# VH-VL binders against q9uuj3r425to622, part 10

Target 1, 198 residues: q9uuj3r425to622
Amino acid sequence: SSLTEDNLIVSLVPKILAYLLDAYSYERDEEVLSCVWTTEVPLKDAFDLKSVLRKTDNVESVLNACVEKYTLSSITCSLRLCLLEFPDSLIRSSFYDYFKAIYTTYTDFEDLDHRLYSIKKCLLHLHSTPLHILEEIIRHLSAYAISIRMKDGQIRHLAKIISPCVLRPPDDLNIIPVEDTHPTLLVIDLINEFENLF

## First folded at step 19 (VH-VL)

Design cc2
Fold by ESMFold2, fold request of step 21:
Structure cc2 (fold): chain C 198 residues (1-198), chain A 123 residues (1-123), chain B 106 residues (1-106)
Amino acid sequence: as target 1 above (198 residues)
Amino acid sequence: QVQLVQSGAEVKKPGESLKVSCKASGYTFTEYYMHWVRQAPGQGLEWMGIINPSGGLKSYAQKFQGRVTMTRDTSTSTVYMELSSLRSEDTAVYYCARDLEDYDRSGPYFDYWGQGTLVTVSS
Amino acid sequence: SYVLTQPSSVSVAPGQTATISCGGHNIGSYSVHWYQQRPGQSPVLVIYKDSERPSGIPERFSGSNSGNTATLTISGTQAMDEADYYCQVWDYRWVVFGGGTKLTVL
């Protein structure tokens, strides 16, 4: 955890998102496209790809050169690994129990305005760098979900996969307890309400 | 049969807001995304945005971000579009249009449209 | 901000073939859809996915798309075909319409 790690994440994230945006236009298999962020890959392959990406000035050429080795899902997994190496989740882990209380109390559609108010208040307290990265990730995921007109179950699955990057417990673990659904529910609201939140 | 019925014509002053409703019938409301498109008198079609009536996922054309809000009510099978800070150039017929049931890489394309709602903005 | 360009107007005599173009950079990589709109009416889908006709659309309507141009073709043009015509694509997360072409049948 350092200024060097923070700067690396800042520079790499936009490059990977730009590559994915371009790559979506070439994927003709609609089922593959719908699962780019959710298809399970061997973690070793994602770690290996992350290691190569950190050493290059040309992300696009590295990703293009090894078509069989580097699937789109390996790329999204590598991005998530980079975010998990960040010293804290994008929304500071000190907000973990705050949002647990919010999503335990305000559970239905009539409560959406209360949840959005709570999210907006939290965003005002984030440092500039994590806020910018969070906005770029959620912008990308919201646009991706729109581009393929995701059903709600697909959005929930996507949100579950990304949620440890967004909000995780204040400890040395990057693991959200199975019983805690509020990080997933938070990401669902971020994606669905991007236009109103950012 | 599929039907999209919109609210009636309105006359507004600059600076006010408009809100158009689109009530769907003849199909499963939550299975189809809904789009809003407007057309100024004598002009072409202009896309405004999209909403998923099930979970509320929404996206707006850049031109309207900050002024447009799209909402829905599943109990009445109705989608709403609200445009604030109206100007005379917002005078248009506003249409709702239904997306496809399932994602198709070639889509969306619109086989069903509402009848249109004329909103006139004049001072 | 992808742009689709259509001619403002096209005139044909009855029975002739009308050709309405929709220009865009590499539009051949998109699926192009076409709408007919008569005065005071909602648009009606006449061609989708470049060349497919919805049920109820006469066979004289056809479409093609390659390179930088998509084309709506109406053979045996009739007075009832006089209308405005719009092309449309989906550009990742945006719907883009052409500016529209007024077809006049003289």
Scores: ipSAE 0.789, ipTM 0.901, lowest interface PAE 0.7, mean pLDDT 89
Fold by OpenDDE, fold request of step 21:
Order: C-alpha cells, then structure tokens, then sequence
Structure cc2 (fold): chain C 198 residues (1-198), chain A 123 residues (1-123), chain B 106 residues (1-106)
C-alpha cells in the first residue's frame, strides 16, 4: 500500500506542476497569479479534486476538463493535500529537531553557509522518492517566485503554506507549535537557494 | 541620478574565477531586482541571471548554473557576480542592469546599465 | 527555450525609415523591449512594453508588436542611430534577447 501510494504521488505531483506551469502563461491577472499558492479555497473543493486526480491516468485531461469548476488555487491546495497524505513529511520528521537547532543557532544572513551545509547534509540522507518530489516542488516554487518577482514577504507566506508538506514534527507531536518557525525558514532557504542545493 | 558603477577590467586564466561588482546609487537599492548580462566580443547580449532586492532569491540561466553566484550587500549598495571555472569562451563584457519595478505582466526591462566590465580569459 | 529572431543587419539612408523586426512564436502575447547599443557603449533602453518610449528617447523611435513579429521603427534615421539593436522579452523566468541587428546608416 505504501509503495502504491508512493508511486501515485511520484506520478501525480510532476504532472500537476507541469499543468500549473502551463496555466501561468494564460493567467493575465497579476493579483491572481501572485497568490495561486496562498489563496484560501474551500477544502471541500480541494478534496474533491484530489479524489478525482488520484483516480485518473490522465491528469492533464482531468485538469483541463475542470477549468470551469476549479481555480488554480484549488489545484495547488489539492496538491498540498496529496503531499500531506504521505506517512511522513518530504524531509523526515526525524530532522525536525535537527533543523530547529540549526535555525535557532544560525539566524543571521551571514550564517547562510552553515544552514546550506546542514540542508545539503540532510538531503543526502533522504530516500529517492521524497527527495525527487521535494526537488520538483522547490524547483517549481523557486521558478514561480522568480517569474512574478516575489518580494520577501510573499516568499515567506509561500514558504509558510508549503512547509507542512516539507517538514512536520514527529508523530508524537503531529502539530507544529506556534513558536516553531524553522520549517518555514527552511523552505525559504530551499526556495531562495535552490540553485545551490539541487 | 541613478548610477551603476562596475569594477574595472580583469585578466584571468582558464580555471580561475572572476568577481565583478556593481555599485548602485541614486535610488533605493533594496527595492529593485538586478540582472547580469554579458556580451562576448562581436556577439549579442546574453542573460546570466537575476537577484532579488534582498539578495536572497536568485535564479541563473541554465548555461551558467553551477558556475555563477550572485550576491548583494545592502550596506554598500553593491551587487556581485562571481563566475568560476573560467574558460576562454567566458571572455566578455559583463553588465549589471537594473530591473525596473513594474506591477504588470510586462516582465523585467532594463532602464539603467552599468558601464560594463571586460574580463579576458586567456592562457 | 523561447527564441527571438532578428535580422543580422539593416541598412538605411539618412532621413529614411529603418525597420527592425523581432520574430518569435506568438510574440504578440509578450511585452517586447528594445535596446540600442552603440559601439563601445552600454545598451540603452529605447522602447519598452512594445511601444512606449523612455524619457529622452527621440520621437522618431517607435515600436509595435502583434502576431509573431515585433517591430522597431526609426523614422528620419540619423547617423547617430547607427548601432546594434536588441529586442528582449520575459519568458516565464527567463530574460530572452534577440540576436541583435546592426543598423548601418549609409
């Protein structure tokens, strides 16, 4: 069951991202385009779409057929829901405290090299499937951020939205404490430094 | 009043690294993206990459990925471009260019350019 | 990757109209910008957003963009207009330049 789920996600995620990439070119409203990943949508819509996407062999066809029913934000939300269905975050939850320590210690811009080193070290320990998905997601988001020339605040918001998919606390916690910002900070570094990390 | 002043010409050997600086003045440095563009002798303009106002987010042309590093120093209003593992083909004039902030879908266009920095790579 | 195609050279007599084309697939859906580069100098923005002129650029410079071709037009061409001209677009996250056109004023 785990292998089947992994295979499904490995196939589904790149296809959704490819669709989004194409869709960006048709979106003329800058406000809409700038918040495709951050706009809140009814969860029911995202779940419904996710259900349909998980049952199809032709993701692009389904998404094209759903263009009147679902927004781009519903698609991105659906994708996040798919990622959250993993038994663990893309970066294993065992690294939660690891990165908490890193981002507590290295907080300044000048400390970037230390953070990057720690991230690279972690990436070397990830399994192929989650690593691949992580790379695809971060590649997409980094490119997207550049495409619309995001400001730092926008990147931070984006990182906050995607961080639960990237790094979750261990199962005994399951909820990110309000004071824990290191998952968001990690994703910011992943997005900003994609060129250096992957 | 906007000025982009780049570092002077350099001569390098294959395998070495170049680092060109671009000092900005006459505007709010931390509000504009910056680009690097190079031009080989007798050739056209070639885009190298983009760096955001804070220096955190950057993206490089595929051709230069793995060899180029762009950074910013807000305290000195200076942008840097470093290119490693130099080859003879890297001989070019390197330009910094300001990305005019625009909120439409027109994308970046460059209203101000540095004077250019000639880097010659030869054995 | 997206490609912009320019003629390598265009020649015009003084006082005549010079036309420089920039071809690209569905380029009309992009915003095209133009740069002038005189020998030994940095590029200068002469047209942005297809047809808008920056301050200080003479009115004889104009631009248009539709279909698969953007065009830079220089009316009443002068000797000082002899330069290389480059078109440029933003393709998703890439800056794309044309190959450049050498304008010679005969």
Amino acid sequence: as target 1 above (198 residues)
Amino acid sequence: QVQLVQSGAEVKKPGESLKVSCKASGYTFTEYYMHWVRQAPGQGLEWMGIINPSGGLKSYAQKFQGRVTMTRDTSTSTVYMELSSLRSEDTAVYYCARDLEDYDRSGPYFDYWGQGTLVTVSS
Amino acid sequence: SYVLTQPSSVSVAPGQTATISCGGHNIGSYSVHWYQQRPGQSPVLVIYKDSERPSGIPERFSGSNSGNTATLTISGTQAMDEADYYCQVWDYRWVVFGGGTKLTVL
Scores: ipSAE 0.890, ipTM 0.944, lowest interface PAE 0.5, mean pLDDT 93
Fold by OpenDDE, look of step 20:
Order: sequence, then structure tokens, then C-alpha cells
Structure cc2 (fold): chain C 198 residues (1-198), chain A 123 residues (1-123), chain B 106 residues (1-106)
Amino acid sequence: as target 1 above (198 residues)
Amino acid sequence: QVQLVQSGAEVKKPGESLKVSCKASGYTFTEYYMHWVRQAPGQGLEWMGIINPSGGLKSYAQKFQGRVTMTRDTSTSTVYMELSSLRSEDTAVYYCARDLEDYDRSGPYFDYWGQGTLVTVSS
Amino acid sequence: SYVLTQPSSVSVAPGQTATISCGGHNIGSYSVHWYQQRPGQSPVLVIYKDSERPSGIPERFSGSNSGNTATLTISGTQAMDEADYYCQVWDYRWVVFGGGTKLTVL
């Protein structure tokens, strides 16, 4: 079951991201485009779409057929839901405290090299599948951020939203303590330094 | 007035690295993206990459990925572009260019350019 | 990758109208920007957003963009207009330049 689920995600995530990439090119509303990942959507819609996507062999066809029914934000939310269904975050939860320590110690811009080193070290210990998915997602988000010339505050917001998929506390599926900001900071570094990390 | 002043010409050998600087003045440095564009002798303009106002976010042309590094120093209002593992084909004039931020789908266009930095790579 | 195609060269007599084309698939859906580069100088923005002129650029410079072709038009071409001209677009997260056109004023 775990293997099957992994296979589905490996197939599904790149296809959804590819669809989004194409969709961005046709979206002319800057407001819509700027909040594709951050806009809240009805959970029912996201779950419904997720269910359909998980059952199809043709993700693109399904998404094309659902253009009138689902927004781009619904698609991104569905993707996040799929990722949250994993038993663990893309970066293993065993690294949660590791990164907590890193971002507690290295908080300044001058400490970037130390953080990057720590990130790279962690990435080397990831299995191929989660690493690949992480790379694809971060690649997409980094490119997306550039495409709309995203401000730092927007990147932070984006990182906050995606961070539960990237790094969760041990034995915790989706809840990140409010006081813990290091998952968000990690994703910010991943997005900003994609060219250096991957 | 807006000025972009680049570092002087350099001569490099294959395998070495170049680092060109671009000092900005006459505007709020931390509000504008910066681009790097190069031009080989007798050739056209070639985009290298983009770096955001804070210097955190950057994106490079595929051709230069793995060899190029762009950075910013806010304290000196300077942008840097480093290119490693130089080849003879990297001989070019390198330009920094300011990206005028816009809220429409027009994308970046370059209203101000540096004077260019000639880098010659020869054995 | 997205590609912009320009003629390598265009010649025009003084006082005549020069037309430089920039071809790209569905380029009309993009905003096209144009740069002038005189020998030994940095590029200068002459048209942005298809048809807008920066301050200091003569009115004889104009631009249009539709379908698969963007066009830079220089009316009443002068000797000082002899230069290389580049079109440029933003393709999602990449800047794309045309190959450049050498404009010769005969």
C-alpha cells in the first residue's frame, strides 16, 4: 500500500505541476496568478479533486475537463493534500529537531552558508523518491516566484503554506506548532537557493 | 540619476573564474531586480540570470546553471556575477541591467544598463 | 525554449522608413521590448510593452505586436539610427532575446 501510494505521488505530482506551468501562461489576471498557491479554497473541492486525480491515469485530461469546476488554487490545494497523506513529510520528520537547531543557531544572512551546508547534508540522506518530489516542487515554486517577481513577504507566505508537506514534527501529520518557524525558513531557503541546492 | 557602474575588464585563463561587480546608484537599490546579460564579440545579447532585490532569490539561464552565481550586497548597493570553469566561449562583454518592476504581464525590461565589462578568456 | 527570430540585417535610405521584424510563436500574447545598441555602447531601451516609448526616445520610433510578429518601425530614419536592434520577451521565468538586426542607413 505504501509502495502504491508512493508510485501514485511520483506520477501525479510532476503532471500536476506541468499542468500548472501551462496554466500560468494563459492566466492574465495578475491577482489570480500571484495567489495560486496561497488562496484558500473550499476543502470539499480540494478533496473531491484529489479523489478524482488519484483514480485517473490521465491527469492532464482530468484537469482540462475540470477547468470550469476547479480553480488553479483548488489544484494546488489538492496537490498539498496528496502530499500530506504521506506517512511522513518529504524531509523525514526525524530531521525536524535537526533543522530547529540549525535555524535557532544560524539566523542571519551571514549564516547562509552554514544553513545551506546543513540542508545539503540532509538532502543526501533522503530516499530517491521523496528527494525527487521535493526537487520538483521546489523547482516549480522557485520558478513561479521568479515568474511573478515575488516579494520576500510573498515567499514567506508561500513557504508557510507548503512547509507542512516538506517538514513535519515527528508523529504529527499536519500540525506545526506556531512557535516553530524553522520549517517555513527551510522552505524559504529551498526556494531561494534552489539553484545552489539542487 | 540612475547609474550602474561595472568593474573593469579582465583577462582570464580557461578553468578560472570571473567575478564582475555592478554598483548601483541614484535609486533605491533594494526595490529592483537585477539581470545579467552577456554579449560575445560580434554576437547577440544573451541573458544569464535574474536576482531579486534582497539577493535571496535568483534564477539562471539553463546554459549557465551550475557555473554562475549571482549575489547582492545591500550595504554597498552592488550586484555580483561569478562564472566558474571559464572557457574561450565565455569571452564576452558582461552587462548588468536593471529590471523595472511592473504589475502587469509585460515581464522584465531593462531601462538602465551598466557600461559593460569585457572578459577575455584565452590560454 | 522560446525563440525570437530577427532578420540579420536591414538597409534603409536616410529619411525612409525602416521596419525590423521579430518573429515568435504567438508573440502577440507577449509584451515585446526593443533595444538599440550602437557600436561599442551598451544597449538602450527604445520601445517597451510593444509600443511604449521611454523618455528621450524620438517619436519616429514606434512598435507593434500581433499574431506571430512584433515590429519596430523607425520613420524618417537618420544616420544616428544605424545600430543593432534586439527584441526581447519574458517567457515565464526567462528573458529571451532575438538574434539582433543590424540596421544600415545608406
Scores: ipSAE 0.875, ipTM 0.935, lowest interface PAE 0.6, mean pLDDT 93
Fold by OpenDDE, fold request of step 21:
Structure cc2 (fold): chain C 198 residues (1-198), chain A 123 residues (1-123), chain B 106 residues (1-106)
Amino acid sequence: as target 1 above (198 residues)
Amino acid sequence: QVQLVQSGAEVKKPGESLKVSCKASGYTFTEYYMHWVRQAPGQGLEWMGIINPSGGLKSYAQKFQGRVTMTRDTSTSTVYMELSSLRSEDTAVYYCARDLEDYDRSGPYFDYWGQGTLVTVSS
Amino acid sequence: SYVLTQPSSVSVAPGQTATISCGGHNIGSYSVHWYQQRPGQSPVLVIYKDSERPSGIPERFSGSNSGNTATLTISGTQAMDEADYYCQVWDYRWVVFGGGTKLTVL
């Protein structure tokens, strides 16, 4: 069932992230390492791995497959695809307008405290499972960003890529209006301020 | 020439907070990561954390998580490190240190250091 | 966490070669950097990326890194070289320092 598959994916996310963390240490190609989360990959590879991730509860088997058959970018893409298939974004869609208002009102650097307060308030209302996944992903991305010394533009790009997994509009789980940048901004704050939020 | 000039020595009480500043000059401030390192009397160097050029992205050593805050002011080319809930064990010389250029992914090394700021925590 | 191990002290006579080791598991896979710290002064980078010397550092300073040991070598050691020396690596997103080695020039 879809519920069972989702539970399996939830259990695998931390393990996959841990694998990626370790794998970064062995990647010597700087170009590859700099865009592990943002590089386009063959859809076939991503979907094939997604299928494996959703059906397999054997962590070792999954990780072996990752090592032997898939690039790091394919793994991250597959992970995102799995998260996008969740019934809702990690932060509930009901917060979409909430954060839209926050990031419309508090746009300056000096307003960071207000944004952080709003984020913390939201996090307190999340269920344990999505909160845990969110924390693990943001922790990973923050660490990844530091490890390769990302510039702000790179962080924005990363945030844009992951934002659909974090916050979706309530009326459409797959489409974020082009004019709505607050999901990306939210993820930027989550990544940048991980130490203060989690 | 590159210079990192830190704020002066401070005396604090347990439970208080310290905030050390590091003013940078002689290079493009927004191009380099900055680190904070401290050294207790007679002890070795202890890494505290890293902050990116814009001041947005930070990472702290586990030991200081929850107590340390690093910030940057681009307008004044100054980096700040705040440590709260001070203890006697926090008595140390605190250093800011410039990282290598951000394009180098071989790991950071510190090519320039501040002169250090002695903070004494005592009752 | 990753750990770097240095001897607490090394002694050398003037003109002789001083060797300071920095041990770490598979440290050869890391880029090792070395700092000199004289009493009452800030650390100074003396070797970076295992074996490269910054401008202004004497040629008598050299570095190597392989296996489980990085080494700072000071040939023709002088009195001015008396200082504490620290090795340092980057472990993903953490800076790791060795415990430091006090070099005494007898």
Scores: ipSAE 0.862, ipTM 0.925, lowest interface PAE 0.6, mean pLDDT 93

Design cc2
Fold by ESMFold2, fold request of step 21:
Formats: structure tokens, sequence, C-alpha cells
Structure cc2 (fold): chain C 198 residues (1-198), chain A 123 residues (1-123), chain B 106 residues (1-106)
């Protein structure tokens, strides 16, 4: 089902993000904490957790019961898998080439205001459900990045991992061509400029 | 040696905006987050927000959400803080303060501060 | 949000020991940092990570943190120690300052 019609994904995202927010305070290993969203996990663990989360009425109960079984990185991976199962990205794929042109033309810091203007125009055209999900994810990632004072390389890595959820080409594949960096660059701007965009 | 040099004192009217600059020298500007802290006359320190001067990642204290904007210019090693829709209660000394080079779970502590910028908002 | 509570003032005689408290729920789980601010000057870090002194801070400054109270202790208090003192923590993504304590040396 589409993101605009899947009421379970609408309720699932905020609950997973709230769980993660609380769970960050228990992770004492600074290096592990910095990689919660980027650490590779066994695909079986992520798919298993995703399957349970999509069938439950009580996301918090499932996550609390599974703390010792699943790492925080398996939880973040399961969330990404939920978003990737829908046929369109959070920013409609019809914007794919629009942002490719923006990030090909306006590449410098001096062009930031133009990129932000272009992003705000796009956000005005999103349906309320994808916009809400996008805002909540970017709010969470921006706060998380601040909480550990991420370096730019860490933000770029995070943005690359998240970018297929945010903006994908208009086709049946869940793959961004390797030569296309604009989805990552867009997510970097969304994270860095959250305070100005939402 | 590490220095944070702020712009000079200003007098503003209610409804105007203020913009304070903080020029960094003596260290690698882009390796350290920068904070803004203000202090009204006779009052305590009040945190306003944080910016990463490298990529521009920023977060504002909830009290100032919607009125504060933090920016930077890496070519001049300068961070800026702008506060709009000024009221008399915004009369304060505004400070920039440097964060740690690397993440530390103990959080930031500020070993270097700017000299402060007095902004007076009066009719 | 998280609140740090300090007494408004503390008075000591020269040579005596001053103690300045910083109260907060479970503050022992935070790292507490302390600043001295003399009249007309920027704050100066005097203690970080509960008990560590930056280079150049006299040994008479010390700190502790457990339970619900962090404490800044100044032994052998001198007239030059007369200042405002602030405690500070990092709460997830927010800096929180205490309200400040005016130390008076009579």
Amino acid sequence: as target 1 above (198 residues)
Amino acid sequence: QVQLVQSGAEVKKPGESLKVSCKASGYTFTEYYMHWVRQAPGQGLEWMGIINPSGGLKSYAQKFQGRVTMTRDTSTSTVYMELSSLRSEDTAVYYCARDLEDYDRSGPYFDYWGQGTLVTVSS
Amino acid sequence: SYVLTQPSSVSVAPGQTATISCGGHNIGSYSVHWYQQRPGQSPVLVIYKDSERPSGIPERFSGSNSGNTATLTISGTQAMDEADYYCQVWDYRWVVFGGGTKLTVL
C-alpha cells in the first residue's frame, strides 16, 4: 500500500523513533552510539523484527521485550526496510530529476539559500502523510547528530544510508544509481538545516 | 592562541533584529561546534543554541525557536547569531563559546568564550 | 525540561572554605562543569567532568558529584574568588545552566 494509505506506518515511525530516543541514553559506548543508524546488521535480524513490527498493535511492548535479542542498529534497519517496501519515496520520485538539476547547478555554500528555497517549494507540494513522516525522521536524525556532535563525514554516511527512503528514481528498483549523489546531498541539507526548513 | 572576538555593542528598538558576529582564530575553525549563550543584566547564563561551523548543523533552545538564526562563514572563520522581533527582555550580553573538538559523553564544556556583546533594546 | 538549582548566594570569611551546591534529579548520572564569572568578565571554566581542573586553576578549587547534588568547593577562599558561579550539564542535546551563586568574601 502507498505511504498515504498505510496508517500502520504512520503510527509505527513515531513509536520507533521515541524508543530509540530513550534507548540512546543507555548506550555507554560512544563509538557504538555514533553508528546506530549506519552499522551493518544481519539481514535476517532486520527482516524478522520488521515482520513482527508490522503485525503488532503494541510497538513499544515488542521493542521492550526484544532489547537483548535485537541491537539498536537492527531496529533502525527494520524501520528503513518498512519505508523501502512502499513504491514511492517520502519525497515523491517525480522530484528526482528536479533535485538532480538543483544539486548539479547550486553546488557551493553560497548557493545554500537557493537550495533551501527549492526544498521548501518541494515540501509545500508533499501530501501531509509523507511530509509528516519526513519531518519526524529528519527531526530525530538532526537531534541525534547534535547529541553526539557528529563530524561532516559521519553526517554524509548517515545521509547516504537514509537517502533511498527519502528520494528514489521513478522506477521499480529500490536503487539510486551510484553516479547520482544528489539524494545524499539533499538529506545532508535536510539534517543540517532542519531548524530552517520545518 | 585561541581567540573568539565578537562584534561591538548595539542599541536596538523593539521589533528590530540583532545580529552578533564571533570571529575565531588560533585553531581549526571547522573542527569545533560553537554555542551562543546570553546573560540579561543581573541575571544568569541562558543557552541559546549550537552550530557546527563546518557543515552548518544547528539546533536552537526551544525558548528561541522561531526567532533565532545561527549561521557561519568558513572563509572568514566567523559564526553569526541573529535574534528577530526584539523585546526589552532581550537586552543582554551575548557570548559565543567553543565546544570540544571530539564527541565526549560528558557533553560540552566551554574553555574559550568571546568577550561578550552588549545589546540594549529600548524604546 | 531538566533544571539545575543553586543557592542565590554564599558568604564566607577570607581563608574559610566555601561550598556551592548544584541540585538536580539524578545529577550524579551527568558530568557537571563549573564556571566562575567575575564582574564585567566572560565566564571562566574552573571545574569540568565533576572534579577535573583546567590548567591554571588553583588547587583550592575542587568538585564532586553524586546522587542529586554536585558541589564546588573553594578552600582558603580569597577576595579574588568573589564572583558568580554556575554549574552546567549537557542533557541529550541541550546545555543547562544553574541559576548562579554569588560568592561574597567578607
Scores: ipSAE 0.829, ipTM 0.919, lowest interface PAE 0.6, mean pLDDT 90
Fold by ESMFold2, fold request of step 21:
Structure cc2 (fold): chain C 198 residues (1-198), chain A 123 residues (1-123), chain B 106 residues (1-106)
Amino acid sequence: as target 1 above (198 residues)
Amino acid sequence: QVQLVQSGAEVKKPGESLKVSCKASGYTFTEYYMHWVRQAPGQGLEWMGIINPSGGLKSYAQKFQGRVTMTRDTSTSTVYMELSSLRSEDTAVYYCARDLEDYDRSGPYFDYWGQGTLVTVSS
Amino acid sequence: SYVLTQPSSVSVAPGQTATISCGGHNIGSYSVHWYQQRPGQSPVLVIYKDSERPSGIPERFSGSNSGNTATLTISGTQAMDEADYYCQVWDYRWVVFGGGTKLTVL
């Protein structure tokens, strides 16, 4: 089976998220738990794990063998690498400037309903697979943030780390410019307002 | 002195919506998550959901998903809970309760509660 | 989904020891908190983290938690202790309450 098959990413995401959910219940170190998605890991470890995950029919067995080699943060980093390998983000890059305009115009809490309306309109136009993956990831992150009562700064950091998976520019570089904060702000709204958006 | 003061009792008809307010004072409103709990007459406590009044992160108990909305207004230090499509079974006292300031593995426990708001749903 | 089970009522004579149980699968791995609620009043925290007392709660209130049972114990029970009592845990992202126990002081 090919490492480039989209069918594998559709199958992998729910299995990795389910594994993480179970693993959170066993992590007794509060500091480790609070940084599972944001802790830097050696890129080699994340790429190695990604390669094995793409070739296996038993994701849980591979992840259970992580105690000697990989941390939970290696698992989250591998998931992000899987999503970054595709040329387009989960919210297709043609929406990049749409959201840039939204987050330039509607910048505070009283504008939230307008931003949510704009997000809902975008979600109606996503293909089924990216929409499903986006929803599952945001559901997981929202629940995880609630489980440890994340402060806003922690949510912003998490959102920044995830944002390249969610929304990237359509140009040749496909890299979020340093001055553009709207992808992070979009992910903050997705996490905070999951209950209203999905 | 920490206080949570809720809006007054209401009478509603089936199919309407209720909206209860909870005004906080005596502490930094945005540093503590807020919970909503209800209690039908003669019944036990039932958790409805949680909101972070700072950024608005929220999660609802599965029983109320699709009917409940939690919001806040930081300028008035007030949290709101709205429940739609009311039925007679929604007759209850509705409480707000304050979470801990910082994450604690022991989970939330509630040392400060609002006085409760009785909402009666009858035709 | 996670369920906490309490007896519906417990009766005790004044001065005797009241014991209120809170059952749950592996509840010993959770931190259990207890609330007292008198008629017409908001709940009041009486025990947190299994066995700790908040300021202002009499020493006759104590708690324990192991295995599948957490227990609230009131020694030297007084008429003013007559109330409903609830146990509570945090299960990942859910607050779970027990069904409540009516303590009657005869």
Scores: ipSAE 0.828, ipTM 0.918, lowest interface PAE 0.7, mean pLDDT 90
Fold by OpenDDE, look of step 19:
Structure cc2 (fold): chain C 198 residues (1-198), chain A 123 residues (1-123), chain B 106 residues (1-106)
Amino acid sequence: as target 1 above (198 residues)
Amino acid sequence: QVQLVQSGAEVKKPGESLKVSCKASGYTFTEYYMHWVRQAPGQGLEWMGIINPSGGLKSYAQKFQGRVTMTRDTSTSTVYMELSSLRSEDTAVYYCARDLEDYDRSGPYFDYWGQGTLVTVSS
Amino acid sequence: SYVLTQPSSVSVAPGQTATISCGGHNIGSYSVHWYQQRPGQSPVLVIYKDSERPSGIPERFSGSNSGNTATLTISGTQAMDEADYYCQVWDYRWVVFGGGTKLTVL
């Protein structure tokens, strides 16, 4: 059932993120480490891993067993795929135009407080499950970004990659119009201002 | 030449806030992370936190979470550190320090330091 | 939290070799950096990435890191080397300093 699936994902996401956190500490290749979330992987691998992860109660064991077969990027891609399978984005698509308006109006650095207020207001209206998942993901990404001392461009790229999971348009679950950058901007603010928002 | 010039010494009372500035020059300000480190009299170095080039992303030491705020002004090439709810134990020399390299798994190390700002907290 | 342990003090005669240790669990897996701080002055980077010297640092300064101990070595110690020395690592998203070692040149 949908409820069972949701519960599984709620438990799965933190475990995957915890595993990644640990994995970062052992990764010595800087190029690999800097691109864990942005590197393209074969979709087949990501789907296969996703399938395995969704069927296990021991995520850590599965991931440990698959270290030779799957890259860290495969893990992050699998996680994104799981999130994309949700009937809606973590932030409901009904907020798509809301944030479009916010990021059209408040574009300057000086407008950060207005954006943060708007984001907080939205977060208060989210259900507990998607809010929790969002918090865990953003916490992880914020920590990850600082750990490797990402530049702004890298954060933007990361935000672009994760934005479909965070905020989708109402009529298309998987496609964000190229001309619409507000989902990416939202995720940037979420990452940068995690401590102020959550 | 790279220079980090900090604001002058301050005397504060318990419960007040301090705000120390660090003006950077001699390099591309927007390309480097900045750190704050303090040192109580006769004590060792204590890391306070890190702020990214844009000023949006920060990480604070657990000890200071909730009391410390780091900000950055690109237009003036200045980094700020604010510490609230001051206590006598916050008496220290506060340093800004430049993070030398990005994208390094070796982590940050500090090639340039400010001259330090003495903040005395006394009743 | 990750902890770095240094001896509180080390004494050496002029011209002799000073060794300052920095202990940490599996510190060899980290990159260790060292700072010198003279009285009333800001810290100065003397070793980075375990064994690399910044420009302007004398060759008598060297570093090593393996197992559970990183070591700063000062050969031919001079009076000017009298200072506090701190080791430092990056633990994921936290900077960790050792407690510092006061080097006295007798």
Scores: ipSAE 0.794, ipTM 0.900, lowest interface PAE 0.7, mean pLDDT 92
Fold by ESMFold2, look of step 20:
Structure cc2 (fold): chain C 198 residues (1-198), chain A 123 residues (1-123), chain B 106 residues (1-106)
Amino acid sequence: as target 1 above (198 residues)
Amino acid sequence: QVQLVQSGAEVKKPGESLKVSCKASGYTFTEYYMHWVRQAPGQGLEWMGIINPSGGLKSYAQKFQGRVTMTRDTSTSTVYMELSSLRSEDTAVYYCARDLEDYDRSGPYFDYWGQGTLVTVSS
Amino acid sequence: SYVLTQPSSVSVAPGQTATISCGGHNIGSYSVHWYQQRPGQSPVLVIYKDSERPSGIPERFSGSNSGNTATLTISGTQAMDEADYYCQVWDYRWVVFGGGTKLTVL
């Protein structure tokens, strides 16, 4: 019954996502709503909120009490910081070059089935915890994108922002090359094809 | 002039799949989400799901999850809806309906519908 | 899942006012859209955003929405108004239709 740092993060993700889902219904500024996941936030604010969230047993009541203090983008940024604290990306970094090859070979709409097959095979090899977190994140982002009928450019930007949480290079290559677009392209497919992948 | 022209009527047997097409014209195909709605004989309208024909973002009504697939072909300005493992209760008229060009907090409303495609599932 | 309820039928005499209700918990917080469907035809949008009328829809069609009830009103009803009528909302990422109301003009 003793919680570890990883177990606390695992329990936190679904609660933050549930809070965000409810909060979307109250946000009347359509521009703010469209940028909840992509607005830049001062790192201090995101780290401070993450620290508070790790100490609570009731995420909803803490976030409600802080609504005037922190923006929704602070909450999404804090969640991303939690995911980046995992020792590996949600899709194991050993798949980094595998997907690089896939997304340099199969680039068109007609190649979607090949990419989806590759993704499904990868998902079968994930441990249950990262797979569950990945599914919940992508479910939320897919539903969020549908709820405001995002354009492709908005989906690409969202995918770019979340991609380091999903797939990053192995620890012996700490810096993500700026020319590598396949993590973003992978997340675009995860969001667009959630219904078919999970 | 906006038009949504659907494929013709089909007769299917239980266990088969149906695939209905909806060809769009008179507007920029990739700027509008598309919905699928069905109507069983003598029954009301039932929403099946939504697809963005540009990038393929899609979401299905929970009742059809696992049986429905929505796809598109931008080169022909056509969306498709496929329903598998057919049963007699899937007998219905299937409609495509166009969403709004841009996000509106009021949600979608459908001012353009296809003519409907009758699919009959019988032994 | 969010549910919209409509009466199964409404009857009016020609020239009188028809009122079709659409019930839902806190439906006043949604935008309600209305469709007319004649036998064998595709639905036609007659009211959107509670009370707005598309081009080509007669002014005798009007709508309102407050509390737990949205209402489609047809004044001066004509035989051509005889049809099925559906209300519809968007609930986060789900389209929800009411069950439909058959309007009969006697």
Scores: ipSAE 0.828, ipTM 0.914, lowest interface PAE 0.6, mean pLDDT 89

